# VHH binders against F-box protein At3g56470: the designs that were tried, part 19

Target 1, 367 residues: F-box protein At3g56470, of Arabidopsis thaliana (Mouse-ear cress) (q9lxz3)
Amino acid sequence: MVTRRRSKKKKKTKRKKQSSKEKEKYQTFINLPCDLLQLVISRLPLKDNIRASAVCKTWHEACVSLRVIHTSPWLIYFSKTDDSYELYDPSMQKNCNLHFPELSGFRVCYSKDGWLLMYNPNSYQLLFFNPFTRDCVPMPTLWMAYDQRMAFSCAPTSTSCLLFTVTSVTWNYITIKTYFANAKEWKTSVFKNRLQRNFNTFEQIVFSNGVFYCLTNTGCLALFDPSLNYWNVLPGRPPKRPGSNGCFMTEHQGEIFLIYMYRHMNPTVLKLDLTSFEWAERKTLGGLTIYASALSSESRAEQQKQSGIWNCLCLSVFHGFKRTCIYYKVDEESEVCFKWKKQNPYENIWIMPPLNLIDLPLFDHRI
Short names: E, the ipSAE of ESMFold2; O, the ipSAE of OpenDDE; V2, 0.75 times the mean of E and O plus 0.25 times the DockQ between their complexes.

## First folded at step 7 (VHH)

Design u1 (from s33 with T33D; framework vhh_7uia_1; at its last look DockQ between E and O 0.16; V2 from the best seeds 0.00; counts 0 for: pae O 9.3 > 2, placed apart)
Fold by ESMFold2, look of step 7:
Structure u1 (fold): chain B 367 residues (1-367), chain A 124 residues (1-124)
Amino acid sequence: as target 1 above (367 residues)
Amino acid sequence: QLQLVETGGGLVKPGGSLRLSCVVSGFTFSSYDMAWVRQAPGKELEWVSDISGSSDYIYYEDSVKGRFTISTDNAKNTLYLQMSSLKPEDTAVYYCARVDLSGSYFEAPTFDIWGQGTQVTVSS
């Protein structure tokens, strides 16, 4: 496959030249190697940044600081043929392939905080997977229907981690299952069904401010508050134009966003007003960058500094007949495509790398 | 009753031009997305270009962008592919096809109606 290389080189910042009037006073103690060091380090691929951080304390601090400032989500793709997965950093156009045969037969259910929730429909196994550390955290088994969604609140290493799914929707009742970290079994709760006629499938689930927000395929928004064991269907419906062929939902700092995709119209971005539960269309992202993947929870990152990907929707979709990830700038109504191997929406997931990458085993695996 | 008929193929030298035509009958042409798809000898089908029924949205495969132009004439129910700067790699059977509008963008689009194809050969 032919891949376009996109290099978005940021204007490098250098420390301002000291004024000539100050030079006499500070000349013996003035040292500018930090500016030059930061310039050099900013040009390194991630693996070389990690190696450079071992040089000395000054280099370590510079390397780690630049990782925090310029870290953005990567794409992950799971091969169906050889028990491997590929990580791709679009900002550096670098990839690595890793082998992990224990994940044969698993699919992604949800992603958040650098973790993937994985499900094997043949064995009913659930586990968390961190593709950067390769840590696996098994969960109790659960049977899931094909169209059933599952979500989690935070990393499985936290004692606050909570798994959530809706297992059944009948005319009269909704059945919810939750699993709190280190519990022995799943908790089942049953609530009166307040959803519209036609049994709804939940397309999107996000966790925000202690509650799960669940969007149905018909546009109903429901919430589940696990601290109150409380379920309700909210009154607002997002304005959806005819011909929408899919959606993404995400959360950022307590704000909930919904993106509707259309085959022959620009995507629309909607923001939920948490006081009125009304949806308002956004004509700009205001500096926010949203990363979204199909059929899984997506990673989202705020990128207020130029890192090559800024102020746009980053989507893993089929766009026309091209498999691609696209950057869509809402306020410019424009898009840029980049091609990457295995960019099928069911195969490409945005995921945040950890901030301390020096201990990553993936850089020792040349493939 | 539904019919797509391609014409305009032939033998052409490298760097030459051809114009393919596809006459549509049996459905309202402007209500559907239409595409050109090609198959080189021994190769898989390759999407080349498509155009929306309104003609507002036009897309090209990267290898043909800038060299090929898709267009329509709604009065004649005809889809065109103007091919310029032809290369030996463009040698293929070219099909006119109607896009199946029933899918989501989560799935690759498919084609529900195909023409018989027209041969384009770039050689000599």
Scores: ipSAE 0.027, ipTM 0.454, lowest interface PAE 6.3, mean pLDDT 74
Fold by OpenDDE, look of step 7:
Structure u1 (fold): chain B 367 residues (1-367), chain A 124 residues (1-124)
Amino acid sequence: as target 1 above (367 residues)
Amino acid sequence: QLQLVETGGGLVKPGGSLRLSCVVSGFTFSSYDMAWVRQAPGKELEWVSDISGSSDYIYYEDSVKGRFTISTDNAKNTLYLQMSSLKPEDTAVYYCARVDLSGSYFEAPTFDIWGQGTQVTVSS
């Protein structure tokens, strides 16, 4: 009777150790919402932006997109005492001192597309100068009066570059000089003077869509079409309030804006109707920031309303030796600064920096 | 001859009042902006107040707002500064000045004509 001892197979209940791997959700900054990431990246200096771009693809894209392509104009200050120049980046609030002995005796006439038009009243020399590359393009000599304004259409590196100036205004005639890129000499054109018979000086000149627009101190607007060799005085006058002591005219993507400055009032913003050639008052700059200087003004479309520089007029301000700028909202809440220093028109000018500014030796990247 | 003559300055106790006058001669008063400027010893020139020729626009420095009143009498060619609630900090030479608006570029207003100034002393 072989008693078969039934070996009770002890069911080893495998206690599934639920290793609660608390996935410490390392909230890695990698999973930041795009908006937050952009916000953070937007506050990074370029050096850190570059570093951040190495973190991951998403960061890279964000960093590259936000790499503040110095899209804002820089202010250049022209010293009266020496051949020193001061560049001011309003975005970074940084100053850079430059020395251009080759420009000794020169004054600035105009700025556009990253180039300065420089004039020497002693030698009558005119040249284009790029302060970022130090390139010079000489022009034929021209005698210019102190208050004579000159403008150019685009960078001198373009074959389409035109220089424009009114050299003489008499009772009967206006004399215009133009210089085409690679021309041997100035072209002179004479037109009948149809300006108002008051003291007319040209104060502002802008180029837009092939045409030079010239604003007189009396508010007359004239246009010159180089292609047609056509001069005309437009009938419209900008509405001007009494007490205006200055104006800035700028062009942006075919639109022409005029800002009249008042001592204790908000600026008047006018936009030119290109059909009727009448000025219409605007309450805003349409999302633009205008960097205004006496000889030329730059404009920038701001992408983000939150930047604080939306619908702003930016003016150069010098406090002692410090170069800075002030932004004024151009709306009903505009603030007016009353304590400005007298500015010489030739003392400073806005200039667009090149996109590859980082590659330029001008800025010691060690800071 | 273009001339500005200030009067009305003097010694006053804190909390007191003074009225400054500036008589204008040689030009049409109502055609120009006028300003009061002051300079305390060892301090920079301070813009106190200004008024447009049409009296449409008036400015006061923050330090004097609510205490000072600028006004004009065109018939008398006189600019006034009524000062009330005077403080020791208001001690200065006060100048009347004509604002130069002839500039073609926006700049801080400058003055082309100045008076000789009148001393205002606020002391206990």
Scores: ipSAE 0.008, ipTM 0.303, lowest interface PAE 9.3, mean pLDDT 82
ESMFold2 (binder alone), look of step 7: mean pLDDT 81; pTM 0.819

Design u2 (from u1 with I58T L101Y; framework vhh_7uia_1; at its last look DockQ between E and O 0.15; V2 from the best seeds 0.00; counts 0 for: pae O 11.1 > 2, placed apart)
Fold by ESMFold2, look of step 7:
Structure u2 (fold): chain B 367 residues (1-367), chain A 124 residues (1-124)
Amino acid sequence: as target 1 above (367 residues)
Amino acid sequence: QLQLVETGGGLVKPGGSLRLSCVVSGFTFSSYDMAWVRQAPGKELEWVSDISGSSDYTYYEDSVKGRFTISTDNAKNTLYLQMSSLKPEDTAVYYCARVDYSGSYFEAPTFDIWGQGTQVTVSS
């Protein structure tokens, strides 16, 4: 504490002198028209953008809006040998390696809204983890089978956060367990199993417009509406070419997308028609970028970036035998590859960072 | 009965070329993906290139793209690696291997059949 207080005093003295020089540095730009200010700010590297946001309210708003436009999801990887994790921004090729021993023995179950649902299979502990803020939110314990999937509807900071898991109990029934964040315990509901026999497993779960959509390994789509306590199997099967052995599913603004991966073919993207429940192949993403990982996917509409990596599938997969992530442009049938670590890329998880990176413990707070 | 036999290694000067061959016996060559894997002294095995059984798809590690070419001759059950613009860091034992996709899609492919390897040395 004395070291921290001495450090803050020394830092405050440096920051006071540095802040005065930074204020002088930006003095001539304060009177720029908004469009010209945004052009100037857009040419700043991230560190200078953060520093410029401290000049005044007008600069702060401009700097933050430009950061949002240029911010891409990051990858997170949890080390298997120690209690550390790494956050990596592929667009800027920047990383942070952090240590968090309280997560020893935990694995990721699901990712959404900047939060990870973590599970310890030995103690049956569940918790939410935000790797950017390091916040943890414990949940009641629950036993899960190895192949059992779990998902949640939104950030655990919301009073509407709902955890969901589904499994077969018998040949004729499925069991759904839900947990509303303010409840005392898990709620169990049992439904007639309307899926094909016990060779069906749930490969993907997404939450969209108040319901959970569950995709089986045979391409059967089911839904669970927690507001109605209603479960049903939907008609339709996605078209799948021979040689597919995996998929990703994601949601964007109520639309559901399914990506099939192939051994020797380009990935295909399918969109669900929510009226007919038929799947249609997309030859373009129409400006949408999908960041897919095995546990969950992120998506966003993006303005075309200067790098040309936009309007694509961003896949954390092996590219053949190489350990890489792939940006794949569906409408051009083209790809850009980059390397990140020697780890298995399927264990890398896309996660969206918060808009204001300067307030995170991961970054230098001096401006 | 399954056998992979590599030939064509040797000593070559930087900037030179070599062609590696791998003769396959004991299985239907065109039904399997095949790969070249190398091991430099004191280093771990490193995938170099692979080709689909149909020969329609080829893949290369970044450091060898544009310098190495993988190909097959199905009539001779032979896999080739044409190496050009060789660098000292290409020095390794080069193995021919059959690709095995028996894991899940989200795991790296493995190799279930290996050759004995052929030495490539790039030195002045």
Scores: ipSAE 0.119, ipTM 0.527, lowest interface PAE 4.5, mean pLDDT 75
Fold by OpenDDE, look of step 7:
Structure u2 (fold): chain B 367 residues (1-367), chain A 124 residues (1-124)
Amino acid sequence: as target 1 above (367 residues)
Amino acid sequence: QLQLVETGGGLVKPGGSLRLSCVVSGFTFSSYDMAWVRQAPGKELEWVSDISGSSDYTYYEDSVKGRFTISTDNAKNTLYLQMSSLKPEDTAVYYCARVDYSGSYFEAPTFDIWGQGTQVTVSS
């Protein structure tokens, strides 16, 4: 009778060891070093990120933390016919219609840090507008020409926010207006005009490291340092190929890029040497994706060579009845786009969404 | 005076060939992109083909690819459109035009100078 008891104990111990080894195998994935976990999660599409967030608390935290990091710019389309705005998220390929009656008669001037600079040519009103929160910060009135460009340095919620515009260019003088946060009035500065005398309009303005860089239609680059109240025209001219039909200028982490567009050839990519102030041609965007619009352009460094967004120029397009965007590779293998859509500079602009988009009433979670 | 003059149009049978010419006067031909545009009766203007001033780059509409060839003779200040394998659908007035890129970046280029056009009729 004694012999039967020993065999049952051995089977229970083997089952416990197998269950512990199976549990250990499953535990091996749960105990990934944080760095590795983040690396893995960073490669997951959003859908899989969400799924991964359900695995455990550690994964959840990692997933959520990484969801915040890769917000692509959104496209805003401004209807000419009504006070409707269309927001497009390229990452989700979703459109949202918004109505801002308070912006009736306004046109967009610039976008940065999730804010729009809006101008009413009839009332000469200027204001900052956050389309996500509907916050509005009025500015002092200013008369602006239709083709006059304006830029600002950072979000108006910052005390360091500065507005910049060139109000007049004469043969002898350039007039600049700046507005500092909480100022009562525009500051006017006049400088000697050192620009080439032929048809100088400013087409692109970017702010980088305390300085406004202004590109003319003739390819002259000027800088304005507000802290020094200093204006200068830089000697370097970007090499321009004949037949360029437009350009985009953008700033990324202190670097300034200029892209010339052509109809029949690949874009020319130029990077500004901040030491010599010369433009150097680049073959690629250096891993950047540029979200380009006529008034302002956003740039993102994509960590993941996602095959479709690396070294890309993202442009607004209209397909059917929906606004969307297309990505063009900016390298030697780039395809030239021959399809033109009628757009004006004020029709659309890229804007950075807030990090906490989930909390915004804009996206009816029901779809 | 800036002028474009088209010639070479006519009646041709399906499958036939025509060569259109556009003589340019008043400006340096090689400094501008040139295009052929056509308009069929009751239809909108169609961009058929264009060529860069340097003649290094060409464009063709899908409907004419492989059948039409755009070229230039700088010495003669003349733009050409060689049309082969013509179809009834190619029936239109063909215009030579100088391309103007002065418009909005996102807008299709416009034309600042046009010829009077030449009629091409493809009919059995």
Scores: ipSAE 0.007, ipTM 0.271, lowest interface PAE 11.1, mean pLDDT 83
ESMFold2 (binder alone), look of step 7: mean pLDDT 81; pTM 0.820

Design u3 (from u1 with V99E; framework vhh_7uia_1; at its last look DockQ between E and O 0.03; V2 from the best seeds 0.00; counts 0 for: pae O 4.6 > 2, placed apart)
Fold by ESMFold2, look of step 7:
Structure u3 (fold): chain B 367 residues (1-367), chain A 124 residues (1-124)
Amino acid sequence: as target 1 above (367 residues)
Amino acid sequence: QLQLVETGGGLVKPGGSLRLSCVVSGFTFSSYDMAWVRQAPGKELEWVSDISGSSDYIYYEDSVKGRFTISTDNAKNTLYLQMSSLKPEDTAVYYCAREDLSGSYFEAPTFDIWGQGTQVTVSS
């Protein structure tokens, strides 16, 4: 048993549900003013929110609006043994298991805006997949070197969606391919390789303010600006942390964050100063909640939720000898562990569900 | 075929100094990150310091920071560890090691080539 710091685990308070006979209460409240309606609806669990949304148009709009307050990223896991995937909401401890055999042989390359970029290395097929709607958007085929990373800028339903990948790295050159939505072909660009040594892979890629930031396994942060067709390596490296056990990178509204993980210590959060290129440790997230996993990072400024998930790091990784999803409050130096399914947590990927869950084909609409 | 040979160990009193040397053969020294790692009797291996092949980046374990200095002489393919203000807890076998190129900056270093070690004993 490894104890690096004393932690005080807070016991979550389960809110008492309102009294039964919900239909009768809804009938007496149909004509409430908006501010009183919002108070009533904000106390409802999701099932009751869905039922309330069927009362009338005014209630529907209020219920849907307040669902956004309770919507948080989910985890997705692709089975290794069959053609199924599991969606899991850790804040509500609910899951669903779905079959989609058309994805056999595909691997996840990147996750953003509720979409996964999927690649089949044997057929060179590339597509976007939305696991909530089950929509697929095929892309032109592309050969990629083993273990290289691919990313995209926004949902493929946007005309500004841009795909980015590094297809080869030599001592002297780096080859980048990009694809804008509705283009006829991949655009290929070759740049002088300013990275130290031959790099085998990029650990993390984020898109922020029109630019791809690429973190390498040697600690260098590179920049690709597609509007300028420009590649460069930013000066310096993040501080090396002896004992670190991997990292995550995320962005929020133009700010770049790096999270060091440790086997036996609390995570460390650094923020990049884009004017000085210095990394500074953050002792608070300032109301920001970060959801980090191997192929994705989601971030959002959140108000305090009933679930207790706000102003923290949400990690889907091993912590010591336990399979757990942990939420770490940086300013309190404390962790909260959530119950976890028996699936391998390291293969889970954060993904944002759509705001309008009731219209999705994978959910039971019975109330 | 690849070889690392440490020298310069010995017995020294507390507060004393030693300079360890590691002569490298069989690979291009400046292309790799190199490290000093130590093992006290009955203890696990403990990373002490490393230096990048370009010498641009140098790191120390907290307990030796300010007392030990890592350096290289690329012309002689030699890695050094200058140790000063030695304490009894510095008693260990000291190894030079080559860092594995497949490793990650964000993980603990792993080492693919080791020397046979040199004994440092700090005792009254």
Scores: ipSAE 0.246, ipTM 0.585, lowest interface PAE 2.7, mean pLDDT 75
Fold by OpenDDE, look of step 7:
Structure u3 (fold): chain B 367 residues (1-367), chain A 124 residues (1-124)
Amino acid sequence: as target 1 above (367 residues)
Amino acid sequence: QLQLVETGGGLVKPGGSLRLSCVVSGFTFSSYDMAWVRQAPGKELEWVSDISGSSDYIYYEDSVKGRFTISTDNAKNTLYLQMSSLKPEDTAVYYCAREDLSGSYFEAPTFDIWGQGTQVTVSS
């Protein structure tokens, strides 16, 4: 009687690996495509960017890469009474007081690429000054009239740096002085005066693509090409100038903008057609923010339509007797601040801060 | 003689109303921008409101928007500030001032003529 031992086949119950799908949901944020991650990070304020940088290595890299501290231009105020300077960061709405006794008696002439051109009317000294580093580059002496405008092409640390000014306008001739980096002296060039015989003073000067553009108070635009030693008056006049009490001219990536200010009206924005050399009125700045000051104006392309900075004119203003800046949206009817008066051109100027502002002793990191 | 004379100040309870007047003499009122400026004890001058000579342009400080109304009567050469819903924070000397049109751009509004001021006190 051979008792057939029935081998009980243990049914291996297939435990369904359900647990792997829940872990995938949390991983979805960590594995964002780089483009999307950058897009998200680009919308984060700096504080949140810093926080996001602590999430993972990929986020850290993305955050750091996007920490393009969109350094907005800073406004520098020049005291009339003392050798004090006030720096204002519009992005942070913070003021910093600086003292530069070495600039006693100097007035500002121009600003570009983070440098100030400073002039002493008593000593006829001209120098480049970096307010962030306190670096100073002396230039040859030059007598300048009070209303004489001067511009330079780029930072004096560049060998391509060129200074430009019109020293004399007579009935027959225009005298231009230029200074090339490392030159021993000013170069003088004389050209026939082709300006309209009305009292023409140069009010605005910008450098673009190797050429100095000079705007007169009468709306004439002239150009000087230093490479060719060529001077010409352009035929185009900006339209609708009547009633303007000031103007700003700026350059952005080869484009030249002119803004006419009015006491109680919205500003007029003009763009130069570089082919026809005619001015065309624009209703928009094409995504630019223009930081305008009497001697020089800065422009910035804002990547993010940050509410209030897109297509804006930023101006130094007094609010409640306090110095500040306001953003005027060009494409919309903005309230005109009637507190705007013709400004002393030497009272303030926009300046680009260095990218590494964090290292500047100016900001007591104690916050 | 160029003169600005403020009147209408006084003591008022919170939520109350006052109307300030500034009578202008010695110049054409409609040709100038006029402003109300106030100064509280121990505080800086504060721009309250301004109006263009043509009355086409009006400004109000944010703190007074919706509560204060600036107006002019050219026939009377008088500037007005109607104040409503007054708050203790509105306590100040209120000055009428004529804007200096000869001044440079974006300078602190320069006023070439000031009144003597009128005291406004808002207290329970």
Scores: ipSAE 0.019, ipTM 0.409, lowest interface PAE 4.6, mean pLDDT 84
ESMFold2 (binder alone), look of step 7: mean pLDDT 80; pTM 0.812

